# VHH binders against Pyridoxal reductase, chloroplastic (PLR1), part 30

Target 1, 350 residues: Pyridoxal reductase, chloroplastic (PLR1), of Arabidopsis thaliana (Mouse-ear cress) (q56y42)
Amino acid sequence: CSNNTSNITTFKPLKLPLFWPWQKVKMGPLSVSPMGFGTWAWGNQLLWGYQTSMDDQLQQAFELALENGINLFDTADSYGTGRLNGQSERLLGKFIKESQGLKGKQNEVVVATKFAAYPWRLTSGQFVNACRASLDRLQIDQLGIGQLHWSTASYAPLQELVLWDGLVQMYEKGLVRAVGVSNYGPQQLVKIHDYLKTRGVPLCSAQVQFSLLSMGKEQLEIKSICDELGIRLISYSPLGLGMLTGKYSSSKLPTGPRSLLFRQILPGLEPLLLALSEIAKKRGKTMPQVAINWCICKGTVPIPGIKSVRHVEDNLGALGWKLTNDEQLQLEYAAKESPKSMIQNIFQTR
Short names: E, the ipSAE of ESMFold2; O, the ipSAE of OpenDDE; V2, 0.75 times the mean of E and O plus 0.25 times the DockQ between their complexes.

## First folded at step 16 (VHH; framework vhh_7z1x_3)

Design a5 (from y2 with G53P T57V T100G; at its last look DockQ between E and O 0.69; V2 from the best seeds 0.74)
Fold by ESMFold2, look of step 16:
Structure a5 (fold): chain B 350 residues (1-350), chain A 122 residues (1-122)
Amino acid sequence: as target 1 above (350 residues)
Amino acid sequence: QVQLVETGGGLVQPGGSLRLSCTASGFTFSNYAMHWVRQAPGKGLEWLSGITPSGGVTSYADSVKGRFTISRDNAKNTLYLQMNSLQPDDTAVYFCAREGYSWGYRDWFDYWGQGTQVTVSS
């Protein structure tokens, strides 16, 4: 209820805090766009249907993201299936090198990659060599963020200390501008933060599954720790592998192995999907745009996937506006009242 | 050591039936969703069907829906695929695959069997 009875010859519109792409946010020593893009689908043949014929469209999608102020791109040394192992990094490197808009300015893109905690990576030198291999595939001299892909604390705690030293060495050798972790639970996150702090290495990010489908007590505790310690949370799977898009139903499942997961979870999401649809309609937005905007409202940097120019165009519409506090609470209550939520990644520790 | 071993493949006439088995060891079978995937000659991998850890939910690719039935026996650590009304286009190597629950890592499946050959021919 507002009452506007004043007689004003001119009335200036109110300025509201919004999420414009040029309003970069801090991530340790880095400045990144409020949303980035993930490249898991690049080279993933079975789950995402990657074919080399898609490369031109992926390149166009990459250029569209750059033109609209996105500078954070997330990849991993494990992305790509079969013979395409490492293909995601190779494609990203190719697109950066071939971009005329970045000529001479390639360092303005923040490349974040992840190094798998493979059982044969048993020395810090081997982990540093994994970083050098990523740089070779990417054809760049330095990463923005080098990330440990998951903790080995639950099954190989001695290996984990070696991998942490590897992150320190990557930073000391100038191979990365900052380091991060992925799939770290709240206890392990505090431990690596303390370890890196005593060694002068900036822990800039923690990347976890965080969305309206993955916002349980543990995920909220991770976010709280990030806020307290000055670590930026990167939200992966902000659309719940497609469950929050409104594209699917029990009678219209995704092609491929995701359909089993969708059959288990999607029918239990009706309160949340209705709330997303209602807010999307009210705001003239899409359900993906609302779900991604929610992640940004929580102070995280979401990294939805790049699959096509069309998907990048839609995801960019998550920027330039902000859910009200009431809308955020409506979504959160609807998620809480939904009988299903996403299964947490098996790699996430306590 | 995680191990998945497929058996039950062979030569069958069009319209015939086969039942494939996949015996699991080295992990708690009942904790994992399991899937069947095939590869026809000269083609890529094709996901066929999946089943939840309890067996309570199944899903099928359109190409096999109504003809193939996935099932599991957790007491015997065994996954099954009953294949009916087989056609020449079903000729392929059939693989058992374990869902890894490691989304955003690499593949949806973290372990595969060696495969069993199914050949449908007159």
Scores: ipSAE 0.692, ipTM 0.900, lowest interface PAE 1.4, mean pLDDT 89
Fold by OpenDDE, look of step 16:
Structure a5 (fold): chain B 350 residues (1-350), chain A 122 residues (1-122)
Amino acid sequence: as target 1 above (350 residues)
Amino acid sequence: QVQLVETGGGLVQPGGSLRLSCTASGFTFSNYAMHWVRQAPGKGLEWLSGITPSGGVTSYADSVKGRFTISRDNAKNTLYLQMNSLQPDDTAVYFCAREGYSWGYRDWFDYWGQGTQVTVSS
């Protein structure tokens, strides 16, 4: 009696993707997930409580993101506290290199780094060297997107031009697949776009603070310009540094320097937080998921910060669905009723 | 040029008090939130306290809550940290830092002082 152990091929239920391939977002020559992840917390001790002991957890978070189709990771050469400067890029590079799922497919990961406009970066060559340094930390040959982290136009206009030329050179040298900018206001965004265009370099992305806490006239204008010019808007801090998560209140503040900010803003956010909560409950979603989804609905690519597997799991729930127009309006109305808005980046130009 | 200069550090016995000062120059002091951060030997940076531009809102780390008081005099461009009930574990270099809202540039703080040494020892 030959016991034919019928190998019941346990049909692993085909986990439906969180988003379909056609839902990928064009960002210049790149195709990216509708949501990326930010790595500001990687290496940041004071604000985000980074410890090296967390690296394994961060790697797990990264892997989970990849497994779920996330291919956009935002970083910066300035991320990392003190001696940990550049730690975010180092970690990201390590994770990419060590990822089993990326064997032979490392190019599918879009690394978007930002180059700080440090005062000592006074030549285009120095700026190109900054790019090379990032590539070295990341241990990759080419960046997905090289971004100018902020404009110097308001205080060092000559440096601004040099940095723009640096972006052009990065692109021409093939160090980056595309170029982007961060913290550009509407006017300056048009200027750099036009400049790059004259040099045959397309501007693929503009990164600004964009959330239910940061949706003012300027943000909307930037979005409009991006849409007109074929620039993808990347929305950073989609959760308002955690204010929109529902985790914090006047009686439950975050640790660290954010506590000061939260003390100022949270008391006035009740209408928005209630609206987020109500919609979240109705949808069977979390408040963060709703807030992130709102950013997506507005046509942006949000890059919420991750520092744990839990964060990734939660944020992934923002995908695969969309808020209705009515829900969006409800949230926007509630946001407008909130007397205090998020503090804007001081480097944000007009 | 933006400058922050800490003063008031020194040697104090356990249970003692010190008042640190941070004098700011090169910017409109009253427009910026200010913070105190410390670094103990062999340890990382620890945020201690922050104060809004007007001084209307303050925040403290649990480690110093009830013992330390942050204040500011905008007319004098000076930030203060009153430290009471000092313990040996409070031994550190203390820094004042400007909150720059730079979202990643120099980790929330855009400018730091050189620091002042506080040593609590019997």
Scores: ipSAE 0.808, ipTM 0.937, lowest interface PAE 0.6, mean pLDDT 93
ESMFold2 (binder alone), look of step 16: mean pLDDT 87; pTM 0.877

Design a6 (from y2 with S102V; at its last look DockQ between E and O 0.72; V2 from the best seeds 0.00; counts 0 for: pae E 2.7 > 2)
Fold by OpenDDE, look of step 16:
Structure a6 (fold): chain B 350 residues (1-350), chain A 122 residues (1-122)
Amino acid sequence: as target 1 above (350 residues)
Amino acid sequence: QVQLVETGGGLVQPGGSLRLSCTASGFTFSNYAMHWVRQAPGKGLEWLSGITGSGGTTSYADSVKGRFTISRDNAKNTLYLQMNSLQPDDTAVYFCARETYVWGYRDWFDYWGQGTQVTVSS
């Protein structure tokens, strides 16, 4: 009696993707997931409590993101503190290289790095060298998106022009697949767009603080300009550095320098937090998921920061559904009722 | 050019007090939140305290709460840290730092002073 152990091929239930391929977002020549991840916490000891011992966890977080279709990772050459300067790029590069799922598909990962407008970057060549340095840290041949981290137009207009030329050169040299900007105001955004256009370089992305805490007139104007010009808006700090998570209150503040910011803003956020909580409950979602989903509903690509597998798991829950218009309006109304908005970046050039 | 210059450090006995000053220049001081951070020998940076541009809100690390007081004089472009009940564990280089408006730029701070040494020793 030959016991034919019928190999019951346990049909692993086809895990439905969190989003469909057609739900990918166009960002210039690139196709990206509706949500990316930010890596500001990688290498940041003082603000985010980074420790080298966390690297394995970060790698797991990265892998989990990839497994779920996330292909946009935002970083910067200025991420990492002190001796850990550039650590975020190094880690990201390591993770990409070591990823088994990316074998032969490393180009599917869109690395979006930001180049700081350091005062000593005074030539386009120096800025191009910054890009090369990032590529070296990442150990890749080409960036997905090279971004100017902020505009210097308000205090160093000559440097601004040089940095723009640097972006052009990066693109022309093939060091980046696309170029973007961060922390640009509406007027300056149009100016750089036009400049790049004259040089045959498309501006693919604009990154600004955009959330339920940061949806003021300027943000809306930037969004409108982006839509008009075919620029994708990347929304950073979609969770307001954690204020929209529900974890913190006036009586429960974060540790570190964020505590000062939270003390200023949290006392007035009760209506928004309540609305987030109510919608989250109704949807069977978390407050962060609702807040991130709102950013997506607004037509932006949010890049919440991740520093753990748990963060990735939670944030992934923001995908695969959409807030109704009524829910969006409810949240926006609640946000407007909150007297204090997020501190706006002063480097945002009008 | 933005400059921050710390002063007031020195040697003090346990239980003693020091007042640190940070003089700011090259920017509108009142528009920026300012912070104190320290680094003890062989240790990482430790945030201590922050104060808003107007001085209306302050925050403290638990390690210094009740002992240290942050204040500022915007007319003098000066940040202060009154340190009372100093202990040997407070021995460190103390830095004043300007809070950045550019999120994601460095460590929440865009400019630092050179630091002032505080040594608490019997």
Scores: ipSAE 0.869, ipTM 0.959, lowest interface PAE 0.5, mean pLDDT 93
Fold by ESMFold2, look of step 16:
Structure a6 (fold): chain B 350 residues (1-350), chain A 122 residues (1-122)
Amino acid sequence: as target 1 above (350 residues)
Amino acid sequence: QVQLVETGGGLVQPGGSLRLSCTASGFTFSNYAMHWVRQAPGKGLEWLSGITGSGGTTSYADSVKGRFTISRDNAKNTLYLQMNSLQPDDTAVYFCARETYVWGYRDWFDYWGQGTQVTVSS
């Protein structure tokens, strides 16, 4: 269903593309929903307030996403804090196995995980074993996408090549259907693409911070390279850790340590937040839905987080419609006019 | 080598005050936001307060607003937490933590001190 379809006959000289969940997009050899969900909050007590009492709600949120056609879920072997290390992968695996809607269809879910470039991962075999440990926590035999979580080129360039060979071995051993990278800058992205191409390994995705708060020259260059090389950009933090939701202000900060960041940045976001609010009101949408839709309009696959059923219901409203080009330009101009933006991940390379 | 060393903990009666210090070495202290986090016996970590590298902006958890004050002296590479009106529920190990710019990795903080014990009892 779309705003172009009606019981009354209408003539529309311009038909805008729609982003329904069943309109899958190409990600290398994979077919994924135009939005996925991230699981960083699963097991993150200090930053995101995770408690195990939330697991049933998280399961319900996961099922709602599946029922509405979402098939991409992103996690990492580093997600979970303290004694909950690895908890994000364990929860995702549990939810996949317990899902009635996936019975006999578990392979239709695209699980993307990330392997941290820890200093003790110094051989390709050690990196492959990290993948096997992730598969064990997830209780699945094969990942959709195995991702190198960040590049070591800036501090351990020889380790980088070993990790790249590890990705090749993961693919050759059938542990992953495709590989990806996270936090790769333009130069390193081209280099790993060329490396994997000569080995016949599909580099299907590049995951970086990409949002209305993180769309500077380098991020746009990464996007351009992805378009040229047939790599799908996965946008993480599409809502700027919550800054683009309209939920917070200087007098209503999030709990936990991100409140310091919000106090520094939110006051400088008024032009962008006003533009988001205006477009959201005009379209009958929420500010998160507009911000996520913008990421989709740029040809990326955003992965907002899952914390509750209501959260998933709201994020699904980012689908099924498209910002006009004028609305996209309005948001981009407002973002540039705002004196503050998110700082890039320190591990993002050139 | 990055090092954070907390001092100033101890035993105090309810309603009393303590000032914690965290001495930093091995990095450019003024470039980093710094935080205080505590862990009560058998409980998870609780974020208390944060301060920007310059000291120009601070933020506090609701549980300690009005009672605790974070500050820093960049010339001395030292972070402080002034704790007033202490109550038995404030009994915990208090940690100094350095904010990382590796958001979305695993943790918001990349280096921690060893912690200092604060015990509030009569």
Scores: ipSAE 0.455, ipTM 0.818, lowest interface PAE 2.7, mean pLDDT 87
ESMFold2 (binder alone), look of step 16: mean pLDDT 87; pTM 0.885

## First folded at step 17 (VHH; framework vhh_7z1x_3)

Design b1 (from y2 with Y105E R106Y; at its last look DockQ between E and O 0.69; V2 from the best seeds 0.64)
Fold by ESMFold2, look of step 17:
Structure b1 (fold): chain B 350 residues (1-350), chain A 122 residues (1-122)
Amino acid sequence: as target 1 above (350 residues)
Amino acid sequence: QVQLVETGGGLVQPGGSLRLSCTASGFTFSNYAMHWVRQAPGKGLEWLSGITGSGGTTSYADSVKGRFTISRDNAKNTLYLQMNSLQPDDTAVYFCARETYSWGEYDWFDYWGQGTQVTVSS
């Protein structure tokens, strides 16, 4: 079998692209699956109920994703509750190292991690050391993408320039194959792009909350800037923390603190949820699969979370097909007609 | 400096009532949803209730629905939990916690009080 290289001497007629996992998309110098997976739940005891007894199932979920062509996994040095600080990175590294399907091919996985803009990260060398600590937890020599987790421009603008220099040094030292940012708004995104371009460092990705619940004017501006500048948008929370799954209603709220957020937002989503349900039934898909497919149709790479093999099986069903333009417009109009949308991340800048 | 200070705990008999208070300082209290969480001896954290910054929306865990009432007084920067029909299983340290809208960047709650002990026994 070829390692993702194929004989291209056989032409096929032009068709609308399908989102098969082996049909990789560009993200700077990288080729990634059209969907990745986020690992926020890995080590998160408080919100997601992580226990170490779950590690075997998480490993099986990771292997299922790999077997189905997923090569992008997103994590962060902040993922893990309390004494499990950094646990998400440790688990991902363990699963990559132990994977039999990756034997001899571990470098084919694109690991994207994020470095928190902690107040003690005050020199570019300290930021580079954060990257080295992440590489140590992951037990790999090089990241696919090293990302600044959020901007400090609103409260510590001088720190931000130091962190930008840290990204430059990470790239120049070969610690990362590419750099990215998370939670950057339109103005700051253009600024860091220009800063990095002047220094010969391509900004390959921008990661923001982007979904049918988070597609307002500012998010669309970010997407437009990404398209113009050749930056791949990574969509986090593509299912709105579960609001787009069809699993919950006013009479069936999630257990735990999400229920307060759902009470504020979910009742205002009826037009969108009806459109999702209608299209899902018509296509023989689930509502999560339609919502994730929409993100892919917009040219973003969504990273739904994983907690179990069943979640990965369901989310993989978002691949291999494409919403029509009419279906995309139907969903977008329904989202705009809905009186509520998701609350934006407090760290997203201008 | 964000501070959350719980008061009002104590010893009560089964069937009794208590009202907990959480006084907030160092931030604009009305801008933040607030929650109550408890930890029984030898057990994990249990979310109990949450209230929006305005006080207009509340939510409750099934274990306390109908017995506990969350409220807030934004003029006094104080969060409350009225606890009725207390049972021995309600014995725990009770914490107030501030919700953050920074999902994977921080925990769902970025600041916690030190907690107040509630003991329900004969």
Scores: ipSAE 0.609, ipTM 0.881, lowest interface PAE 1.5, mean pLDDT 89
Fold by OpenDDE, look of step 17:
Structure b1 (fold): chain B 350 residues (1-350), chain A 122 residues (1-122)
Amino acid sequence: as target 1 above (350 residues)
Amino acid sequence: QVQLVETGGGLVQPGGSLRLSCTASGFTFSNYAMHWVRQAPGKGLEWLSGITGSGGTTSYADSVKGRFTISRDNAKNTLYLQMNSLQPDDTAVYFCARETYSWGEYDWFDYWGQGTQVTVSS
């Protein structure tokens, strides 16, 4: 009696994608997921508690994101503290390289890095060299998006022009597929756009702090300009460094230096947190998922920071649905009732 | 040029007390939150305490809460850390650091002192 154990190939139910290919967002010549991930926590010991022992976990987080169709990863050459300077790019490069088992998804990864406007970067050539250094850390031949991390227009306008030329050169040399900017105000955004246009280089993205804690007049104006000019707005800190997660209160603060900031801002956020909680409950979602989804609904590409598989799992739940207009208005109203907003980046130009 | 200089470190017996000072120059001291961070031998950086520019709000790590007190004198451009009930595990280099307003551009801190050595030993 030959027991033909019929290998019932358990048809793993085809996991429906979190988003459809037609829901991908155009960012210049690139097609990206409606949400990306930020890697600021990678290599940051003091703020985010990075330890090298976490690298395997970060890799798992990255791979999970990639498996679920996330292809935009934001980093910077300035990420990583002290001896760990550049660690974020190094880790990201390593993870991309080692993810060969993900059936070609590696080729879909869009790396968006930011180049710091350090005072010693005074020539366009030096800025191009910064790009090359990032490529070296990442161990890739070409970046998806090269971004100027902040404008120097307010304190070193001559440097600003040189850095702009640097962006043009890295694009012309094929070191990047597209160029972007970060922490630009409305006026300066138009100026760099126009400059790049005259040089035959399209500006594909503008990255700013954009969340329910940072949705002031300036952010709305930047969004409007982006829409007009065909620039994609990337929203960093969509969760307000964790304040919008519901995990923290005046009685339950985060560890580390964020605790000081949270002590200042959390008092008075009760209306917003309540609104987030109510909508989350109604939708069967988490507060972070609602906050991220709000950014998507506003036509931006949020890049929440990830440092664990859990974070990725939670954030992925922000996709595949949309807040109603009424829900968005409810959240925005609650946000306006909050007496304190997130501190804006001082390098953000007007 | 921004400068931070720590002083007040030294050798102390367990249960003893030290007061660290950090003198700031080259910027408007009162406009910036300041922090204390330490690094023990073979360990990573550990945040200890922070204080707002005005001195109106303070925060502490659980490891030092109740033992350490952060304060500042803006007229003297000086940050202080009163350390009481010191233990051998408090042996480290102690740094003062300025909090940046450039979120995500660098680290949470943009300037550091050179550090002062604190050794707690019998």
Scores: ipSAE 0.643, ipTM 0.889, lowest interface PAE 0.8, mean pLDDT 91
ESMFold2 (binder alone), look of step 17: mean pLDDT 88; pTM 0.891

Design b2 (from y2 with G104E Y105G R106Y; at its last look DockQ between E and O 0.61; V2 from the best seeds 0.62)
Fold by ESMFold2, look of step 17:
Structure b2 (fold): chain B 350 residues (1-350), chain A 122 residues (1-122)
Amino acid sequence: as target 1 above (350 residues)
Amino acid sequence: QVQLVETGGGLVQPGGSLRLSCTASGFTFSNYAMHWVRQAPGKGLEWLSGITGSGGTTSYADSVKGRFTISRDNAKNTLYLQMNSLQPDDTAVYFCARETYSWEGYDWFDYWGQGTQVTVSS
């Protein structure tokens, strides 16, 4: 033992901010913001009340998202109702093209679209043509992610093999930077992963309904497989179609057909809604911000919808902070105590 | 092939009543929530009412609450809309629609009937 002036240092570790928009996350070969935005409401007249007079407001919301570092926008070739078929893609493309902040930099936005597994899409060439039609509506030369919207394995397994080859061709032709799937269950997810791996095509994402209302055994199994295989889970409907916002009650239902679903589910959610409210108040946040932050804490990339500047502003408040482990457990316990959960998408496979 | 066929439309005086029927085929009717939607001349679609597959829960738009009653007979694969106290503003084509659990690409509904005309005039 020599004459040593050992120092005792006491310090708490530096807590770095998490989930800031510029802190991109990996999604295959892509880097995306930790939250994206969904555009299902863009052109949806009956469920979401879209009217063309809203387009300027939607454009302002899009610009606010970009200005705050969001680069992931999710759409689909099926979005838009009636005579507005394809309207979501057309609006997104218009907003990208007209954005002054993206002038000459349109490739910095990651556009994710989805191609419906319609029964008339029976050859890989037809599926590739669906991608070309989406690129035309979007007015861009390349997608970030081309996604198969759902599996046909349970009712048309020969069609599904054709659609998988279509995804390969989209990638090989340079129409997409990566491919993804939506509404794939655990078994089919492993199968398409192995298929694409053999063909050298990156499967970057799996998009499923994932939220405090949709986190049952099957959804958790999908998440586990994604983690093992290096696939990023994209959470759709992170707010349960609005049930997790605190905006509605049994005496204040949403306008339109959602009200039937809300009447069935919302009365059973009081423990979860109380837990969300308590944490929101403690953190100086809103209930939507807490619910979205939870999805991010699980390692998913949520894509809440946007209809207005106020919606984007509120949802951006889900970034820049992190629920504690105890807060996450509190929410999950309250969700498990609910006698009701969200109905799973009918096209989700095993 | 999924089919939905509406019947029971027609001309009625203000204050009158009509009962619409929607006969379903090509699917297990009791597994699906069903809805009524209308489109007045020159207007967009207006959701009116919905009923769960079992018939245990119903919901109505404010514009028809108290005047219209949705019901179903699962043994006959038939959806109904009883419309009372009809007014000229109720003039429209009325559609039955099957709720989709995909909630994407079908505007909450994947199959529609062809519609039946209801005209309320004196």
Scores: ipSAE 0.612, ipTM 0.871, lowest interface PAE 1.9, mean pLDDT 89
Fold by OpenDDE, look of step 17:
Structure b2 (fold): chain B 350 residues (1-350), chain A 122 residues (1-122)
Amino acid sequence: as target 1 above (350 residues)
Amino acid sequence: QVQLVETGGGLVQPGGSLRLSCTASGFTFSNYAMHWVRQAPGKGLEWLSGITGSGGTTSYADSVKGRFTISRDNAKNTLYLQMNSLQPDDTAVYFCARETYSWEGYDWFDYWGQGTQVTVSS
């Protein structure tokens, strides 16, 4: 009696994608997922508690994101604390290289890095060299998006022009597929756009702090300009460094230096947190998922920070659905009732 | 030019006390939150405490809560860390750091002192 154990090939139910290919967002010549991930926590010991022992976990988080169709990863050459400077790019490069098992998805990865406007970067050549250094850390031949991390226009306008030329040069040399900016105000955004246009280089993205804690007049104006000029707005800190997660309160603060900031801002956020909680409950979602989805609904590409598989799993739940207009208005109203907003980046230009 | 200079470190017996000072120059001291960070031998950086520019709000790591007190004198451009009930595990280089509001630019801190050595030993 030959027991033909019929290998019932358990048809793993085809996991429906979190988003369809036609829901991908155009960012210049690139096609990206509606949400990316930020890697600021990678290599950051003080703020995010990075330890090298976490690298395997971060890799798992990265691979999970990639498996679920996330292809935009934001980093910077300045990420990493002290001796770990550049660690985020190194890790990201390593993970991309080692993810060969993800059958061709590696080629879909869009690396968006930011180049710091350090005071010693005084020539366009030095800025191009910064790009080369990032490529070296990442161990790739070309970046998806090269971004100026902040404008120097307010304190070193001559440097600003040199850095702009640096962006043009890195693009012309084929070191990046597209160029972007971060922490630009409305006026300065128009100026760099126009400059780049005259040089035949399209500006593909503008990255700013954009969340339910940072949705002031300036952010709305930047969004409007982006829409007009065909620039994609990337929203960093969509969760307000964790304040919008519901995990923290005046009695339950995060560890590290964020605790000082949270002590200042959390008091008075009760209306917003309540609104987030109510909508989350109604939708069967988490507060972070609702906050991220709000950013998407506003036409931006949020890049929440990830430092664990759990974070990725949670954030992925922000996709595949949309808040109604009424829900968005409810959240925005609650946000306006909050007496304190997130502190704006001091490098944010007008 | 922004400068931060730590002083007050030294050798102390277990259970002893030290007061660290950080003198700031080159910027409006009262406009910036200041922090203390330490690095023990073979360990990473550890945040200890922070204080707002006005001195109205303070925060502490659990490891030092109840033992360390952060304060500042804005008229003297000086940050302080009173350390009581010191233990051998508190042996480290202690740094003062200025908080930046650039968030993702220069990390959370933009300027650091050179550090002062604190050694707790019998």
Scores: ipSAE 0.623, ipTM 0.872, lowest interface PAE 0.8, mean pLDDT 92
ESMFold2 (binder alone), look of step 17: mean pLDDT 89; pTM 0.896

